# Ledger of designs, part 10: VHH binders against Programmed cell death protein 10 homolog (ccm-3)

Target 1, 215 residues: Programmed cell death protein 10 homolog (ccm-3), of Caenorhabditis elegans (q17958)
Amino acid sequence: MNEEGGYLGAMTYQCLYSPVMEKIKQQHRDDPRASLALNKLHTALTTCEQASPSFLYDFTKVLLDDSELSVNLQESYLRMHDTSPTNDLIVSGYEQNADYKELTKRAIELRRVLSRVPEEMSDRHAFLETIKLIASSIKKLLEAINAVYRIVPLTAQPAVEKRKREFVHYSKRFSNTLKTYFKDQNANQVSVSANQLVFQTTMIVRTINEKLRRG

## First folded at step 20 (VHH)

Design v3 (from u5 with T58Q)
Fold by OpenDDE, fold request of step 21:
Structure v3 (fold): chain B 215 residues (1-215), chain A 125 residues (1-125)
Amino acid sequence: as target 1 above (215 residues)
Amino acid sequence: EVQLVESGGGLVQPGGSLRLSCAASGFTFDSYAMAWYRQAPGKGRELVAGIDSGGRTQYADSVKGRFTISRDNAKNTLYLQMNSLRPEDTAVYYCAAYGSEIDMYFEYLESPDYWGQGTLVTVSS
């Protein structure tokens, strides 16, 4: 999962395209034709991504390159996580369940606080404060995952446990990356690790949704 | 030799106060993040409070507003002021040291570099 096209690819629609879709929707809120067009575009984009994983990621990269725009994608994705829609972090059909609701809440919280990383990294004091918040958020999400683990169908528990383990793994990696950053000031690795955490967070919810849907 | 020696534990009535101390030696105290943990009978060890080398603090939700962690680098001593004590605060309290603040922030994933032997706090009427 260290492949950029993997974890960034998986988040591309939600992180980059979904916000744009929402903005266009808002700009054309009084145009029924625009609404229909957006639905078609949504279907097309999602269909392409399903047919070819990371298609939108690749498309975006080519678009940026052809436009002669030099963009740090890792940082850009992180920053976009601050305002991206959060519908992908909802346990569908269980929005009223306290444990699933908490999971969503904590997932959103972690995504949002991680989005602050690029902005805060240059200020040691501010960054340490943000790191504390991130650490707290991760802990709370783990607690939420544990709660959900206890209520999901037995057939879903192994998958939830697996996602938890992966999330813990990348959390540890993130913490280690932070320690290294304060020594070598390699900001890119911090962004990578942060995005990987965002991805793992999404995968938790995705996995739960998948298992519950089959139940 | 690294040593963390807790003191100040004892029996106290509910609503009472107690101040714990942890005397550190054998390492550069002022560069370490320090923390208090506690372990009640039949329960796991849990973080109570942490303070990094810059004086930034963190607390468990259960003790926020009641406990205060502080440090005196000149004395190589960590403190835990415990006010409004409750029976559920009964536990052995441990001093811990982290060579990295990051490890302390992520203490639920990491282990301290050093542990004290603990001091018993009993809150009972």
Scores: ipSAE 0.888, ipTM 0.940, lowest interface PAE 0.5, mean pLDDT 95
Fold by ESMFold2, last read:
Structure v3 (fold): chain B 215 residues (1-215), chain A 125 residues (1-125)
Amino acid sequence: as target 1 above (215 residues)
Amino acid sequence: EVQLVESGGGLVQPGGSLRLSCAASGFTFDSYAMAWYRQAPGKGRELVAGIDSGGRTQYADSVKGRFTISRDNAKNTLYLQMNSLRPEDTAVYYCAAYGSEIDMYFEYLESPDYWGQGTLVTVSS
């Protein structure tokens, strides 16, 4: 697995598999045999995801490579965040706390505005407007992270600080990639850096959930 | 030699208005993103408003709806119209220039290429 399999792998079940599985399960809700089989399939997929986040990504790449379909996975993953579930961005058990609620809100907003990148890149004016929104969303998320840092248990603060530093690092990489894009028009690198930033956003919330659940 | 020269600062009563100007020279003004920053006593500099080469604007939440940034490329001049002024708007206001509008959008991660000397705005009775 390369770097791509790391950050895309972490998003593969949510972006590619979960929406389809839930749709198919609902379509067969009144068929007990199909429902049982689909529940078993769901369990197998989530077990694979838990054992190795990159497994479903690797499986998907082999499937697509054997097809005659030309699919840009980096752009596809970004587009799917527009409609994908956002329950992975909720701080479980703290949904009504103002600071954690703000963190969730800003994380969702950043994910959604990053999802627009593939469709907006070819129109310079539209893309610059979207970049402005992305930059604003990153700033608001950083402010929300700082607010949460002050209220998490002291034992969790080092982990939150590390995640904030990584998020800042990838935000700078995204900014630099955008400047390079306006010189070389390499759309793929913009999508790569955007997906990496989505991954870092998810890791902040995941780390907070882990630290709050485990003390 | 790059110069950014602010003017229009002064003492004004709460609820009043001021218009700041920044005369720019020594670089291609039309292609630069321009910004106003302010620094209140004992605080760091913060972005107040920005405007890129295409006219796209951004504002700090604290001034949105009260302040308007604009530019006149023919005169190489940046403006800040400040209405409904409050005592918390008291600060030294700085003109700043970015060679890349991307850096201006990401101002919390990047620094301007050029700064002016600042002009003092005091909002007090």
Scores: ipSAE 0.727, ipTM 0.865, lowest interface PAE 0.7, mean pLDDT 90

Design v4 (from u6 with T58Q)
Fold by OpenDDE, look of step 20:
Structure v4 (fold): chain B 215 residues (1-215), chain A 125 residues (1-125)
Amino acid sequence: as target 1 above (215 residues)
Amino acid sequence: EVQLVESGGGLVQPGGSLRLSCAASGFTFDSYAMAWYRQAPGKGRELVAGIDTGGRTQYADSVKGRFTISRDNAKNTLYLQMNSLRPEDTAVYYCAAYGSEIDLYFEYLESPDYWGQGTLVTVSS
């Protein structure tokens, strides 16, 4: 498995398959057989992914290769983050907690604003505005992470801190990649760095959610 | 040699106004994003306002609507107009320069390339 299969693979179900599954469910909402089939498919896909990390990513790549479709996966994943479901960022039972609400809100906002990168990067003025928004969103998420420590068990704080450090690391990498882009115009590296940041955003929230569920 | 020299600080009553200036030399001023920081007694240094090379501005929430950052590239000078001053605005104000506007946008993760020595602003009745 290549590096791309790591962070993109981890996001494949949520950004690619989940939206399609939801769309099909809506189209067949009055067909009990279809609903049952979709549930079975969901179970099968998630089982495969759990049994074999990045399975769905690999499966998707094979499909694209066999179809001879030329798709920029990095840009495509970024764009899909705009409308992807956000249920992976939410844990039940904490909806009334203000700090947790802020955390999930800011995480969703960051994913959404990062999804604008492919469309904006060709226009310097527009891209700079988007970058400002991204920077602000990252800052607000960091603030939300710091605030949520109030409800995170002490024993779980080291795990959250580790993810926070990684998030900060990839945020810095993203900013550096942007500076380089304005010099070399390597759009691919911007997309890679942006997707990595989306992945880190998801991971830190998932870590917090996991610790809250066990608490 | 790069220099950032702040001026315009002083004592002012609450509700009053001050205009700070930062004279820049030793680098291509118009190619740098600029910012004002402040440090109050017993507190950390914080961003007050920033302005990139295109004139886009950003402000701390605590000063929005009261402070205005601007620049005159012909004079290599950065300004901070401070209106409706409050006692909590009391601080040493610093001028800072960023070689990239990206660093200004991500100022909470990055550091300026250059700093001034600061000018004291005291708001007191």
Scores: ipSAE 0.881, ipTM 0.939, lowest interface PAE 0.4, mean pLDDT 95
Fold by ESMFold2, fold request of step 21:
Structure v4 (fold): chain B 215 residues (1-215), chain A 125 residues (1-125)
Amino acid sequence: as target 1 above (215 residues)
Amino acid sequence: EVQLVESGGGLVQPGGSLRLSCAASGFTFDSYAMAWYRQAPGKGRELVAGIDTGGRTQYADSVKGRFTISRDNAKNTLYLQMNSLRPEDTAVYYCAAYGSEIDLYFEYLESPDYWGQGTLVTVSS
């Protein structure tokens, strides 16, 4: 199974294609033919991603492999989270509720601090500071999830609990990967584990949105 | 043999101060992250404060600004200065040691390698 295409695939449009499309649209803002074509391209890309979440990831891999550009995809995706839109972490229709607002805040903060991992890994002292911030951010997100659990409809509670358990599982995996990293210096596995945790964070908010829309 | 021996507990009135000490032996103190935990009657243990090998600290929200964790690596001793004590601070306080700073940072998911026997702090009129 292509597990990388699962979690990176879910992030590919937002992290890579959407920002690139926006930059190209801005560069051609005075050309109405280009603007129309870019809008049609945008629609096609989003349609492909909706139909097959790994399609844009696979397309990107083939493009990079054929170009013979040696790109570290795991680190690249992490760095892109720093500047990617965060509207996917908002609980729609509940933006003024203190508990959902706190969930959104803590999810954004965790995503942002995880994005710093590739930049910080080479300096052990700086990396330990970043790890401390990540651990604190995970704890605060767990507290926010617990608060939201108490206010969601009863029918949504099992799904929220399941997402919390997955998030805890990947948080433990991240912690263990960090301990192993200080032994064997395998930087790639730290980036893999960090991206998996970003994905799990997104899935918590997505699940809540889905349950609140249906409820 | 690893030992963590707490001292300095006792009875104190609300608003008072205490200083807890934890004497450590049987391991390289400088290489361990250290923490204070407490357990109130009928409750589980909770982290009060932690300090890693580089001196980075963390505190429970309930004690921030009132308690100060510190370490003296020359004396192999961990300290907790507790000021402005409240009745809800009443608990057995435990010294704890982590062989990996990662486990201290992720204390809500991990356990310390070593525990002390505890010292009772009672805050009452």
Scores: ipSAE 0.728, ipTM 0.859, lowest interface PAE 0.7, mean pLDDT 90
Fold by ESMFold2, fold request of step 21:
Structure v4 (fold): chain B 215 residues (1-215), chain A 125 residues (1-125)
Amino acid sequence: as target 1 above (215 residues)
Amino acid sequence: EVQLVESGGGLVQPGGSLRLSCAASGFTFDSYAMAWYRQAPGKGRELVAGIDTGGRTQYADSVKGRFTISRDNAKNTLYLQMNSLRPEDTAVYYCAAYGSEIDLYFEYLESPDYWGQGTLVTVSS
């Protein structure tokens, strides 16, 4: 029901928890007791993520709200996409197919260029250059989606078309928030719409994977 | 009353050059992003080149290195220098204006606020 917990929740484990768990496991690799405890923690975190996609986001939000740390979650999540794993953008089992490979490539590129938004918003020239790259990346991803639409099973085409329409809707929303930003300087709205667009990009690939497993 | 008036079209041989002009009036030219579109026979309109309020340019891949967009804000005029013309460049060329440069960057999702009447460019031997 919480829209922010929906799209940020979908990326919380991969952006925040997975990298930290890997780092801590490596830090304690020489201690078998610590390694066992950390494996149990890892399992608990993945179990929570599977059972409730927004739980780790909610947990993180409560932790930050109860702390004296001031963290802009929208900007932080965007920045994390620069270094986060991209396994979720691979069409599993079709890594060598040219059209699916192009879809993955363009999805990764869009995620990467959107991750630059928080650092560049205050520099009008740099931000406009990045916006041009984002617009170009969205266009290329749409072309890749159209190519994939033509090769997926006919039973999957309605779902792909629906995801494309949602992606277009959020691309237009992002464009509109940029225009508003240059009028009122509300950086948070830009970050919100950028994260929503990252989520929609992920949902395209996720839907394709789900339909290909069922076909 | 907004007006965008193109000129400079005509018949030219392959390899030739033309310079298109677009005289703008009825709006604050300096605050608008400007673009050239073209429509070949039997095809839809496509962006050829755009130039934003700060002079940043963009080009369709098919014209990069051959066409140059420019603007003269003092004269409220948009230009398109077209070199090394090819038969596939044959089209009606339109001047277009965007109230926001963001809309120019997202031209595949947005429409210009204003259009000119068009000027015909024919490239034929």
Scores: ipSAE 0.733, ipTM 0.872, lowest interface PAE 0.7, mean pLDDT 90
Fold by OpenDDE, last read:
Formats: structure tokens, sequence, C-alpha cells
Structure v4 (fold): chain B 215 residues (1-215), chain A 125 residues (1-125)
């Protein structure tokens, strides 16, 4: 999935709405009415997204356009990944398993370090340091994926392998995009590739959760 | 013709030190990120250390604190100072060149542009 509406759409709730939900939850922690409202809103948002893929993404775009707000969505999504909740990166029901825990840890780490891309991109030295960290994080996540591959049910292995291959593909694409960036200084392409990589990261965990649930 | 020629390998006692050199020719050395790899008997080739064009270094965890990679662009030479050598460091050590720092950082997904022939390091009592 390479279209913006696809990979950004898939991340819209977690990246943009979930942080707001958490913020409101914290602000109204002593208000039972607010808690109930948040639950209803959560259910509504998730239901809409399930019923219509990329619904929230489309809604957000229309909202921004209608408000005449010019926002670089790619960059904004990347930045928001830094503080977004990480519940979507947990292998549900297996939180105590070392390998699944490591997968979660490395997935979170990668998403967080990728969020630094917009901030560091304009400083060559800082950006190269960040790229090194990203590369390291990707490597560690790959190792974690390999470990999980060995422990998931056999019926889940093909799906995990597929996600791994795609993750590797987009990792390579990201690296190539970086090389190109240092030649043409096209920051947008870097943001795109970074978000795609974040998406692939989430898809790994999502796929595992799905397979374990159905297993 | 591009050449990477390693030297400095040999037999050393555990706890000893060696300094490897890689003489580069046939390409613009200072524009390449450089790395040392090693391949132990029966094992795959692994990154030992890398150094980009800005002098930023990276190390395998197994050699961190013991090995130091450096480069002399004026001499077109890459170095690997190996201290506190262990038997598990026994391997053929290879010099490699990357046309991009990015490729070095992502070396686990990428291949070097150039390889040396290697030099044998044996750590044994």
Amino acid sequence: as target 1 above (215 residues)
Amino acid sequence: EVQLVESGGGLVQPGGSLRLSCAASGFTFDSYAMAWYRQAPGKGRELVAGIDTGGRTQYADSVKGRFTISRDNAKNTLYLQMNSLRPEDTAVYYCAAYGSEIDLYFEYLESPDYWGQGTLVTVSS
C-alpha cells in the first residue's frame, strides 16, 4: 500500500486522534461524564474507520481544507508519532512473552526515532546521526521479527514472513530515499518513506495480533 | 583498477594487540565510507566496524571498547586497531568500501561497492 490515503489513513486514528483522546482523558480524569463521552467517541471513531477505510483521514483532510489550514500531513504524522500512544504496537495477550515484548519495544523505538526525521533533516550532521539510529532500530526490529517468526504458530509464519519482506522492502526504499535526499534535498520524499516505514512497522504487529487471535 | 589491500594480520596471543591496514587505490577514498568485516571459520561475514566520510564510527557490540577504526585520507588508508584480542576474534578480516554513508549505516541490507581480499588474524595461546 503506497498511496497516501492508504498508509496514512491506516495510521490516522492512532497518530492524530488517539493522542487527543488521551489528552482529554487526562484533563478530565476526575469527570465520569467525560470518561463516558470518550468511550462513546472512541467507539464511534473506530466504527467509522472500520466501516469506511481512511474515513478519518478523509475527514481530517476536509477539515483542514475547510479551515484553510495548510498542513504538511506527512511531516505532521511523523512528528505526532513521537507522542502517540503505543497500544497498537502491543501483541495482545502476550505482553509477558519476552519475544513479543521485544517486538513491541523495537517497534515503539523505531516509530519514535523516525519521528525525529522532520526535526533533524535540515541539519546534515544531526540528520546523519539520526539516520544511524534509525538504521540500528530497523536492524533490531528485524531481529525481533525473526525471533517472533520462530515462535508464532506455523499457520501464522507465512503472514509474518510477508510482513517482514515488505518491511525490508520499505526499509531499503527508505535508505535509497535518504541517499537521494542528500543529492536533491527533497524532504517530502523522505517523510513519505518514513511514514511508509512506520506503517509497515504497525502492520507487522497488527498481522501478528490478527493471526494469534484467529489461531 | 580499484584495489583494497589488507595487511597487518597474523598470530597473536589472547590479550594481545594488532593493527590492520587497508590500502585503497583506484577510487576517491575520501568520498567513501569504509568498513571492516570479518569471517570466522564456519561463520558468516559480519561487520566489525565502520567509519563514514565524516569520521563517524560504528562498531559491533562484540568489539566495542576493544577495537578502533580510523582512516587517513591523505594516505588512502583504513586502519583497525585491535586491542584485548580474544580467541573468538580469530577470522579473516576484510576491508570494504561504500559509496554512501547511508549504505554503511544500512549495511545489513546493502552490499559494499568494493571488497578487499582479506587478512588472517589468529588469536591463540
Scores: ipSAE 0.892, ipTM 0.942, lowest interface PAE 0.4, mean pLDDT 95
Fold by ESMFold2, last read:
Structure v4 (fold): chain B 215 residues (1-215), chain A 125 residues (1-125)
Amino acid sequence: as target 1 above (215 residues)
Amino acid sequence: EVQLVESGGGLVQPGGSLRLSCAASGFTFDSYAMAWYRQAPGKGRELVAGIDTGGRTQYADSVKGRFTISRDNAKNTLYLQMNSLRPEDTAVYYCAAYGSEIDLYFEYLESPDYWGQGTLVTVSS
């Protein structure tokens, strides 16, 4: 299991499988047999992921490799975040709290602006505008994380601080990758670092949810 | 040999205007992103405005709509037009240069390559 299977694996069902099954479900909306079959498939897929994290990522890679399809998964996952569900970024039970609401808002905004990277990389001026928006969004998310840090239980503060340090680390990796990209035009590494930031953003909210249930 | 020399600071009444200049030398001005920072008494330095090599600008929320950053690449000069000045704008204003505009965009994680000495702006009745 490689590093890619970790961060892409965490988002494979929501980005790839769920949207496809919803499209098929809508196409067969008045066919209850199709709806029942899709519900069974959903249950089987989530059971597999619970038993073996990254299973759907591994399955997808084998399927694509064996079919000899040339698919850039890094760019594909980024583009799909524009329309993927964002329920994973909500702090459950605290939806009206101003600080947690702001955290959710800023996390969603960062995910959305990162999703634009693949379509804008070929136009230097457009890409620089998007990079400015990404940098601004990261700053606002950091401010929201700091505000949440002050209101979480004391037992949760070390975990939030650790997630903040990880997020800062990957933000610096992203900025360095951008500087290198403008020299060597390696678009894949930009997509890799962007997906890693999406994953780190998700982990912040997940950790807070876990600690609020325990603290 | 790099120099950033600020000028134009002074005492101004609330609501007034000032124009700051920063004369740059010792590096290829056109290739650097430029910024104005300020440091109020007892505070850390904060970004006020930035302008990259292509003329794209950014502003702190507290000054947006009141301040305008600009650059003249032919004169190697950076400007800050400050309008509708408030007492909280009182600070030493610094010119700064970034070798990569990416570092300007990520200023909260990065440092400028070069700093000026600063020019004092005081907004008081």
Scores: ipSAE 0.731, ipTM 0.869, lowest interface PAE 0.7, mean pLDDT 89

